# Designs tried in a protein design chat: VHH binders against Probable histidinol-phosphatase. Part 7

Target 1, 306 residues: Probable histidinol-phosphatase, of Schizosaccharomyces pombe (o14059)
Amino acid sequence: MPISSHSHSGQFCLHAQGKLEDVIQEAIQQGFQSFSFTEHTPRDRVEDLYPEELHLQPEDLFKTFDEYVNEARRLKQNYGDQINILIGAETEYIRPESVELLKSLNTKYNLDYFVGSVHHVNSIPIDFSPELWQKALQHVGNNPEQLFIDYFEHQYDLMQRLHPLVIGHFDLICLFAPEDAKEVFKNSKSVWELIQRNIKYAVSYGGIFEINTSAFRKGWKTAYPQQRLLELMVEQGAQLTLSDDSHGPHQVGLNYHLAKSYLDKCGITSLCMIEKGPDGNGTVVKNVTVDNVWSKFVGTNGITNT

## First folded at step 6 (VHH)

Design q59 (from g7 with D110E; framework vhh_6fv0_2)
Fold by ESMFold2-Fast, scan of step 6:
Structure q59 (fold): chain B 306 residues (1-306), chain A 122 residues (1-122)
Amino acid sequence: as target 1 above (306 residues)
Amino acid sequence: QVQLQESGGGLVQPGGSLRLSCAASGFTFSSYYMYWVRQAPEKGLEWVSTINSGGDSTYYKDSVKGRFTVSRDNAKNTLYLQMNSLKPEDAAQYYCAAPYEDYYGSRSWESRGQGTQVTVSS
């Protein structure tokens, strides 16, 4: 019975496809036991809009998020007897003030949990394109070590102030890193110290690290996080969950067969599944075996076309 | 793979009209927001217009609002930009684009085609 703790739809994300209902129907068809809706949180400044959002105002993002929560609740009512549905959000941490916005969203909507993600370093997007990644690098004086340091400091601030249940794609900062920057990431003692600090801190409050399979469809040999980081997480006693980070029905469960191989290679035998408590109150975490997650998995398109 | 082919550009006098077309293939066109962007000589790429997947919501750069109309035909996988009352400032290479994630994870509203040239002069 597969699980996914992180997903998006084209109904509420401009670079994704399909309706939220199409996404959940696909998860049901594939035999998912648990599936979380985690659309992006809105932003309150024009300068924080992604390039594909230049036609929008911040008020439009808040309207979209409100529509998302309403639709997600309707779908949970209609399909919740067939599949365990969680309603959360993936954070946008652009500046320190972003955390107060995230807290206000949780106060208003009472979300099941956050996927705590950092998609910006010093307010510059680092997962949009290689060109914007280079702009973020230029902002720190073309020093890749400083860019990595700033990324993990932003992640740490988010962790300390929000305590997100799920830590999203831990090493996303490496997505567009050129080979010379990857060598800095690998060899910097300062960066490694921050990585260790952040992992230990998340473990201390019960944070769970996602194994995010979107890395495979982006040409990676592993899921997020890369093997060296996953091995460190295991060593530190971190709890892990599984996410497809799907951006439409066609990506639900995509590359999960590669994720199974990766987990097996790293000796991981258990994952966390997220559920609502018995009275429908609170969010609870249950351990499931990797063998049970892949039991009766009927996913059809786990191909990377490499 | 995503393929976008723009056409319909040309030379017009100020006040003239042109209709641009973009033929799309390699993705589920009807599921994506579509964009028109342009680039004038020695200037950066600028956004011009956006249309939602269903064609019922449209957005425009302030300087073209009321003069340009974006539309789409999902059955034909074609995007259009009707340009009226053209001004010298509208002269540029015009591209259609979708925010599509490529193999390496890059997202861009930039065209996958050569674009179509619009020249406005007396």
Scores: ipSAE 0.275, ipTM 0.651, lowest interface PAE 3.8, mean pLDDT 89

Design q6 (from g7 with S31N; framework vhh_6fv0_2)
Fold by ESMFold2-Fast, scan of step 6:
Structure q6 (fold): chain B 306 residues (1-306), chain A 122 residues (1-122)
Amino acid sequence: as target 1 above (306 residues)
Amino acid sequence: QVQLQESGGGLVQPGGSLRLSCAASGFTFSNYYMYWVRQAPEKGLEWVSTINSGGDSTYYKDSVKGRFTVSRDNAKNTLYLQMNSLKPEDAAQYYCAAPYEDYYGSRSWDSRGQGTQVTVSS
């Protein structure tokens, strides 16, 4: 029975497809045991709107988020007996002041958890396009080592101030990195030290790292994180969860067969499943075996195991 | 293309020492970080140590710090792991690993040699 700790729908994310209800129905059909709704958090400045959102105002993002939480709660009431549903959000850390907005959202909505993601370095998007990645690089004087340093410093600030339960796609900064920047990422002592610091810090507060399969559909040979980083996480005693980072019903469980191969290759036999505590109180993390996660999986990439 | 040949393993008593070597060929050894990884019975592959291309920056698994020392000789294309104060939990097949190039620049331990066995008694 598969799990996903990170997902989006076209109803509440302009670059995704389908209704939130279609997404959860697909997860049920594929035999998912647990599925989290984690739509993007709103932003309070016009300059922080993504290119597809430039026809909107910040107020529209807050309205969309409110509608998301209401719909998610309706779906949890209607489908919660068939599948474990968590209601959270994926963070947008644009600048240090973003954390206060995130805290206020949690105070207002009492979310089950955050996927702590960094999609911007120095307020410039790094996962939208190669062109914006180059703009982020120019901002730091065309120094890729500094861009990686700033990324992991932003991630550390988010971790220290919010303690997100799930650490989202740890090495996302590498998605649009050109070959020379990737060489810097591989060989920088400074970057490696920040990576180790951030992993140790998240482990210290009970943070869990997602194995995020969206990397496969973006052309990677591994999930996020890449193998060297996953092996470091295991060495440091990190707990791991599984996420499809689906952007519509057609992406629910996508490439999970590749994730299974990746986990097997790295000797990983246990994952974490997120659920509500007894009587619906609090958020609880439970260990599940990899074999249980893939048991009776019947989906787009599904293998039925006896 | 990449060829790695480990040697220097053997049987040692607790508290003993071994020096592992890895002879590398088929790539420009002096341009790459190198790794020592190990696999104990009924355990997955475990990272042990990393050394940068120049040999001036080293990293270690917490449980081996102060006991193991990684080094390299770029003129001889050889990687070393000096293991002191060996413990029963250090018993494993030890591999040197070169970075495997994938499209997104991940470091992978897919490119390993045949390994060398380290056994620590009682």
Scores: ipSAE 0.000, ipTM 0.097, lowest interface PAE 15.0, mean pLDDT 85

Design q60 (from g7 with S111P; framework vhh_6fv0_2)
Fold by ESMFold2-Fast, scan of step 6:
Structure q60 (fold): chain B 306 residues (1-306), chain A 122 residues (1-122)
Amino acid sequence: as target 1 above (306 residues)
Amino acid sequence: QVQLQESGGGLVQPGGSLRLSCAASGFTFSSYYMYWVRQAPEKGLEWVSTINSGGDSTYYKDSVKGRFTVSRDNAKNTLYLQMNSLKPEDAAQYYCAAPYEDYYGSRSWDPRGQGTQVTVSS
């Protein structure tokens, strides 16, 4: 009975594929017990658009998000008896003022939860391309330690002001980091003090860290977060959830066999599943065993994912 | 693997019309947003139009709104751009493109094909 707390579709995300309905049908076919829709939040400035969105206006993003919430609610009505469906959003924290926009979206749509993600450092995208990662590095004087510090400070600001239930791909800042920057990340006392602070803070408000399997499809040996960070999270008493961060039906449950191996290697036997409260009100977190999550799991082609 | 092949360009007089086609192969065309972009001599690539995977949402550069219409036939893996009331400023090499993410997670508009030339002259 697998779960995913983070997903996208080509209907509402320019670099994803397929309809939202195709994504949920695939999750049902694979035997998922819980699946969350978490499309990206809109932005209100032209300067905050990704390169792939420069042909759009901010108003187009708000229209797309409105269409997303309407479609997600229709699908929850139609499929909610077959699978636990949550309707949330993945945050875009571009500048401190972004948080007020996120709060406004929650006021308008009453979302089940946020996946709290940081995709920008000092308003520059760090997960779009290596070239933009280098631009973000240049912005801080070509000092990779400062880039990591700024990333975790942005993450902390987001955590403090929004209390997102799920912490998205914690170490995304490392995706396009060159080898010398990765060594700085590994060895910086200042960076690791901020990492520890952020983990402890999220734990304190009930935040849950996602094991995000999209790292595997991007060439990583682990999910997000990398093993050292995952071990630190466990030591700090953090709760963990599982996410495929799927960008289309073909990515639903993708690399979950690698995630199982990773969790087993780290001695993790329990995960969190998100659902609505017993009266249909509020968002509730409950523990599920790793064995239960992989029990009766049928992979993308109708085969057992073991 | 992924291949895009544009056609339908040519020489027209101002006010004329052309219909461009883009034949796609090597990927699940019906799952992707598709773009038309153009490049005039000695200028950079500029975006012209976008269509979503289902064909029900379209976007246009301000200067072509009301004159150009993008559409797609997912059964034929083909993208179209109907260009009406062509102006000299529309003369360019036209390309179709899909947003894609490579194995390492880097995003771009590519791949795009060799393009099709549109010339507007009196």
Scores: ipSAE 0.226, ipTM 0.605, lowest interface PAE 3.6, mean pLDDT 89

Design q61 (from g7 with S111H; framework vhh_6fv0_2)
Fold by ESMFold2-Fast, scan of step 6:
Structure q61 (fold): chain B 306 residues (1-306), chain A 122 residues (1-122)
Amino acid sequence: as target 1 above (306 residues)
Amino acid sequence: QVQLQESGGGLVQPGGSLRLSCAASGFTFSSYYMYWVRQAPEKGLEWVSTINSGGDSTYYKDSVKGRFTVSRDNAKNTLYLQMNSLKPEDAAQYYCAAPYEDYYGSRSWDHRGQGTQVTVSS
């Protein structure tokens, strides 16, 4: 009975594969209990387009998002009796003004929830490529401690102003960090004070942290977040959810057996599942056991890559 | 593993034409947007053209509109760029690219193969 609170499709994400309907059909075939659609939020400035989006205008992103919400609602109507489907979005926090755009999207679409993600530091992408990560580092005077500080300050601003239900891949800033920067991350008291503040703040408003298995397919030995951070979250009383951050049908449930080993190693026995409240109104969070999540799990038959 | 192999470059005079090809393998080509990008000496990578997965929507850099045509053959896993009325400023190494996430999580539209060189000289 697996769950995923974070996913994408090639229909609405340029670096993903397959139609949204193919993604939900795969989740149903694998015996998922709950699956959330969380495509990326649009941006309102040309300078905020990713390199792969330079052929587009901001208005195209809003049209794509509208098409996403319409298709997701059609699929929820058609498949919602077979699987719990949530319709949300993954945030793009590029600048402080981004939050007002996110609030306006929620007002217009009545989304079930946000995955609160930070993919930019000082408006520079940090999860696109090592080259752009280095550009972000140069922007702060080649000081990796300052880059980490800015990342967690952006995350905190997003948390305070939006209260996203799910905190997306908490330590994404480490994805392209070289070894010397990772050493700074490990040993900086200033950075760890911000990490503790952010975890404590999210816990205070009912935010839940995703165990995001996409880190495994990117060569990590753990999911997001890395083990020391996960241990800190548990110490702070944080609630956890599970996400595949799938980018197509072939990635639905990918590496979930590695996630089970990771959760067991860290002594985690409970996760949160997100679903609609009675009569289809409101978004509710309920506890499920790790044993229940892996009970009747069909697995990743047909998926061949890490 | 994604593999892209460009071909069709060469030397032409101003006003001449070339047709570039990109043979793709290791991914479901028909499901991806595809890109042509180029790099001239001492310049960064520059986007030239985009085509959607079905081949019915195309986009071009302003300076090449009306002169370049991108197309694809999904049955052959091949991307094309027809270049007409070539100008000296079009001289560059041309690459095809797919917007996908590699094993390490990097996303790039810059280039995936060796590229093919286009030289325009009078």
Scores: ipSAE 0.082, ipTM 0.541, lowest interface PAE 5.3, mean pLDDT 89

Design q7 (from g7 with S31H; framework vhh_6fv0_2)
Fold by ESMFold2-Fast, scan of step 6:
Structure q7 (fold): chain B 306 residues (1-306), chain A 122 residues (1-122)
Amino acid sequence: as target 1 above (306 residues)
Amino acid sequence: QVQLQESGGGLVQPGGSLRLSCAASGFTFSHYYMYWVRQAPEKGLEWVSTINSGGDSTYYKDSVKGRFTVSRDNAKNTLYLQMNSLKPEDAAQYYCAAPYEDYYGSRSWDSRGQGTQVTVSS
């Protein structure tokens, strides 16, 4: 019975596909026991709009988010007896002031949790395109070590001030890194110390790290995080969850058979599932076995025998 | 994968009307945001309009707002652009487009079809 702690729909994300209802129906059809809606948080500045959002104003993002929460709550009422539905959001940490916006959203909507993600370094997108990744690199004087340092400092600031339950795609900064920058990432003592600090800090407040399978569809041989980082997380006693980071019904559970192989290779036998408490109040983390997650997985994405 | 075929362009006088169509195939059309974009002579590609997957949210470039109406028929896998009160500055090759993410994760919303020419002249 699979789980996903991170997802998007084309109804509320311009680079995703399909209605939120289609996404949850697909999760039910595949035998998911838990599925979280985690659409992107709005942004408050025109300069923070992605290229695909040229037709929007910040006010439109807040309206879209409001519509997302309303639709998610309707779907939870309609489907919540068939599947555990959590209603959260994936953070946009663009600058330090972003955290106050995130806190205000939680005050207004009382979200189940945040996927704490960093998609920008020094306000420049690093997961949109290689061209924007290079712009982010130019901003720090063409020094890839400084770009990685800034990324993990932003992540740390987000962790310290928001305590997001789920840490989103920990090493996303590597998505568009060229080979020479990847060598810096691998060999920098300073970067490794920040990685260790951030993992240790998240563990200390009960943060859980997502095994995010979207990396596979983008040509990676592993999920996020890459193997050496996952091994460090295991060594540090980190709790792990599973996420498809689906961007439409067709991506629900996508590459979960590859995730199973990756977890097995790393000796991981336990994952975390997120639930509401028995009274419907508060968010609770429950341990599940890897065998349970792949048990009765109806879709080919799981490719396992129950 | 995504196949788009635009039609409905032509020559009109200033103040005239045209209705563009885009026939979509090779993907689940009802799942996608759709875009109309245009390329005017001597200019780059310019966004014109966006419609969400369900057809209940529409967006327009300021210069066409109130004159153009985007719509879609998900049962027919067809996107439309109704263009009224056409001006000489609206003359362009018009394309429909869907958002796209390549295998490595790079995002774009560039034209996926052959386009249809709109000329506004008397």
Scores: ipSAE 0.116, ipTM 0.556, lowest interface PAE 4.3, mean pLDDT 89

Design q8 (from g7 with Y32F; framework vhh_6fv0_2)
Fold by ESMFold2-Fast, scan of step 6:
Structure q8 (fold): chain B 306 residues (1-306), chain A 122 residues (1-122)
Amino acid sequence: as target 1 above (306 residues)
Amino acid sequence: QVQLQESGGGLVQPGGSLRLSCAASGFTFSSFYMYWVRQAPEKGLEWVSTINSGGDSTYYKDSVKGRFTVSRDNAKNTLYLQMNSLKPEDAAQYYCAAPYEDYYGSRSWDSRGQGTQVTVSS
């Protein structure tokens, strides 16, 4: 029975599809045992709006997030007997001050957990388009090593100050990296030292790393993280979870058969499932076997048990 | 695959009205935010209006507020833009657009149709 620790809907994310209710109904139909709602956190500055959000004001993002939490709680009441539902959020870490906003959201909404993601380096989006990735590179003097260093320093700041339970798509910075920048990533001792530091730090507070299958639909041969990083995480004793990072009902469980092959290739036999503690108190992590996650899993949407 | 087909453009006098429509197919129209954007010759692409999936929240560029009304019919998979009190500055190619993410994860508004031309004479 599959799991997903990271998802979005078109009701609360402008580049996604479908109502939040359609997403959870699809997860139930596919036999998911656990599914987390993790819509994006709002931003408090006009300059931090994505291009598709130019018609909005920061106040609209806070209103949308409030509506998200209300709808998610309604759906948990209505469907929670059929599937384990967690209500969280995916972080937007744009600047150091972003962390105080994230803490205030958790104080207000008492979310089950955060997916700790970094989508910006020096406030410039690095997962929107190749053009914006180049703008981020230009900002650091066209030095790809410095761009990677800044990315992992931002990730480390987020980890230290928020302790997000799930570390989102660890190597997202590589999504739009051209071949010469990928060579720098592969060979930089400085970058690799920061990667090791961040993995060890997350492990130290109980953070778990998502195997995020959205990389497959974006043309990658692996999930996030790439194989070399996944091998390092295993060597460091990291706990792993599974995420589809779905952006609509049609992406629920998408490419999970490729994830199974990837996990098998890397010798990974256990994953973490997130659930509420006894009597609904606190958020807890439970070990599940890879074989159990794929047991009886024959999805719609072109997914199989292989 | 997202397919969008705009219609309803034409030549109108200043102060006149036009009703644009956009027929959508290839996706679950009722699940998407929809946009109207425009581009005048020698100018960049400009956002005009947005409507949420349910049709109950609308947003407008400041210069068109009170003159333009966006609406949708989810049963007909059709988006509309009612344009009143048209000004010469409103002359442009008008496109409807849906948020889009390509195979490689790049995001854009570029899943727009062929557009419909609005000309304001005199």
Scores: ipSAE 0.093, ipTM 0.529, lowest interface PAE 4.5, mean pLDDT 89

Design q9 (from g7 with Y33W; framework vhh_6fv0_2)
Fold by ESMFold2-Fast, scan of step 6:
Structure q9 (fold): chain B 306 residues (1-306), chain A 122 residues (1-122)
Amino acid sequence: as target 1 above (306 residues)
Amino acid sequence: QVQLQESGGGLVQPGGSLRLSCAASGFTFSSYWMYWVRQAPEKGLEWVSTINSGGDSTYYKDSVKGRFTVSRDNAKNTLYLQMNSLKPEDAAQYYCAAPYEDYYGSRSWDSRGQGTQVTVSS
């Protein structure tokens, strides 16, 4: 019975595919026991629009988010008896002031949780394209160590001020990093100390780290986080969850067979599942076995069975 | 692989009309927002128009509002741009584009086709 703590649809994300209802129907068809809707949070400045959003104004992003929450609640009413549905959001931390916007969204919508993600370093997107990643690198004087430091400092600020339940794709900053920058990431004592600090801090407030399988479809040999970081998380007593970070029905459960192999290789036998507390109040984290998560797993559009 | 093939450009007099078409293949066209962008000689890419996946929401660059109409036929995997009251400033190579994510996670809204040339007598 698989789980996913992080997902998107083409209805509310311009680079994704399909309706939110199609996404949840696919999760039900595959036998998921829990699935979270976590569309991106809106931004309040024109300069923070992604290239695909050039036809929009910030007000349009807030309208889209409102429509997302309404649709998600309708789907939870209609399908909640068949699958555990959580309604959250994936954060956009563009600048320190972004946190106040995130707090206001939670006040307005009373979301189940946030996936705490950083997609920008010094307000420049680092997961959009290699070209924008290079722009972010140029901004810090072409110093990859400084870019990694700034990324983990932004992540730390987000953690301290928002306490997101789920820490999104911890090492996303490495997605478009060229080989020489990856070598710096591997060998920098300063970067490693920040990584350790952030993991310990999230553990201290009950944060859980997602094993995010989108890394596989992007050419990685592991999920996010890479093996060395996952081993550190385990050593630090971190709790882990599973996410497909699906961008449409076709990506629901995608590469979960590779995630199983990765978890087995690292000796991980338990994961966390997120659900609503008694009487539908509050958000609760439950321990589930890896064997339970993969029991009666249909997988990638019914292609694989367990 | 996303493939986009633009057509319908040509030479037109000021005040004339043209209808551009974009034939899409290699992806589920009906699930994607679509864009028209243009590039005039010696200038950068300019956004012109956007249409949502269902075809019921449209957006336009201020200078083309009331003159251009974007539409789509999801059954035919085709995007259209009806251009009326053409001005010399509209002369450009026109491209259709879809926001997509490649295998490595890189995103683009730029045209993947050769484009179609629109020339207005000046």
Scores: ipSAE 0.239, ipTM 0.635, lowest interface PAE 3.5, mean pLDDT 90

Design r1 (from m3 with S53Y; framework vhh_7mjh_2)
Fold by ESMFold2-Fast, scan of step 6:
Structure r1 (fold): chain B 306 residues (1-306), chain A 120 residues (1-120)
Amino acid sequence: as target 1 above (306 residues)
Amino acid sequence: EVQLVESGGGLVQPGGSLRLSCAASGFTFSSYWMSWVRQAPGKGLEWIGRIYYSGSTSYNPSLKSLVTISRDNSKNTLYLQMNSLRAEDTATYYCATYDSEFGYHSFDYWGQGTTVTVSS
């Protein structure tokens, strides 16, 4: 009965592993009810290529994405009777102009949904390394409050212009934040106001927030988002979904037992599952209970009966 | 104590072949995907390819026809076979593994490297 609204494979992501088919076979083996393919969106400029991609041209990223959609559709045809498969993408918002590319991809491929993620602040990666996080901090005059403000402003621009169904790892900006910057994040009224604005805005268009378990494998005590933010989301009436943000078959359902403990601690009893609408038209959101999601869950890091 | 030790580098003539090895210890090798990365003098890191536990591989498209990655989980050893070597393949070659979520060159475990020089 588990679900995942966010995943990657090594076939279409240079820092992930395994084939897309290996990933879906693992999800089926673990008894997943629903699983979404959400590979990274391509970029249209050489300046937006990561170091691992410098041997590529932007055209190669578009070819890879096209191959992803074709393979995902083949797998949905072959396995769709065994598991609910959604075909989407995780956004790369590097600059404001990125949004037009994202809209064009949806026009061309008619994706089920986007996971709206921000991995860059002022075009500098903030989830790659502590060193690049410090470079992003230096870019804003070594002012951590300004870095957080810029992150949530980028997130807000993405939300307003794209209306992504799923909001990806809301507080990713905190991944490499040193302790003094974390204190600024906790105590800044300006940052808290932007967080509240963004949550309210997403709720207003039907956006749902992922509980993303990749934070656990990165050494966090919680999933994304951290507890204070999750409590705010609940207070604001936000809907929540569950994601493993797997980067290969070995990460499917990883740390879901920790996610269950976290949800229980926060008093969360319902999650959202994403489905295709009637006759295969449109994308719809359905409420499921936490108890049903974990019912008879069997997997590598799952909770089993007894 | 985690260790990755690359070996097999050296001087090779253009058009030649070379097989590099990486001996892993101090972690559960069979539970990790492994990759090869190289760095030419004065240049940045370049991905060569990676291998999952099952033997599934993914390669840098510009190098795909020239390299083969394999592993032996019973020996905790990773291999890189290189054919048709050119002067531009002169680099220090590293084996590595990382948390795939961190993306680019952020390896959890990194070898010390082995140098390959392609020269007549």
Scores: ipSAE 0.000, ipTM 0.160, lowest interface PAE 17.1, mean pLDDT 85

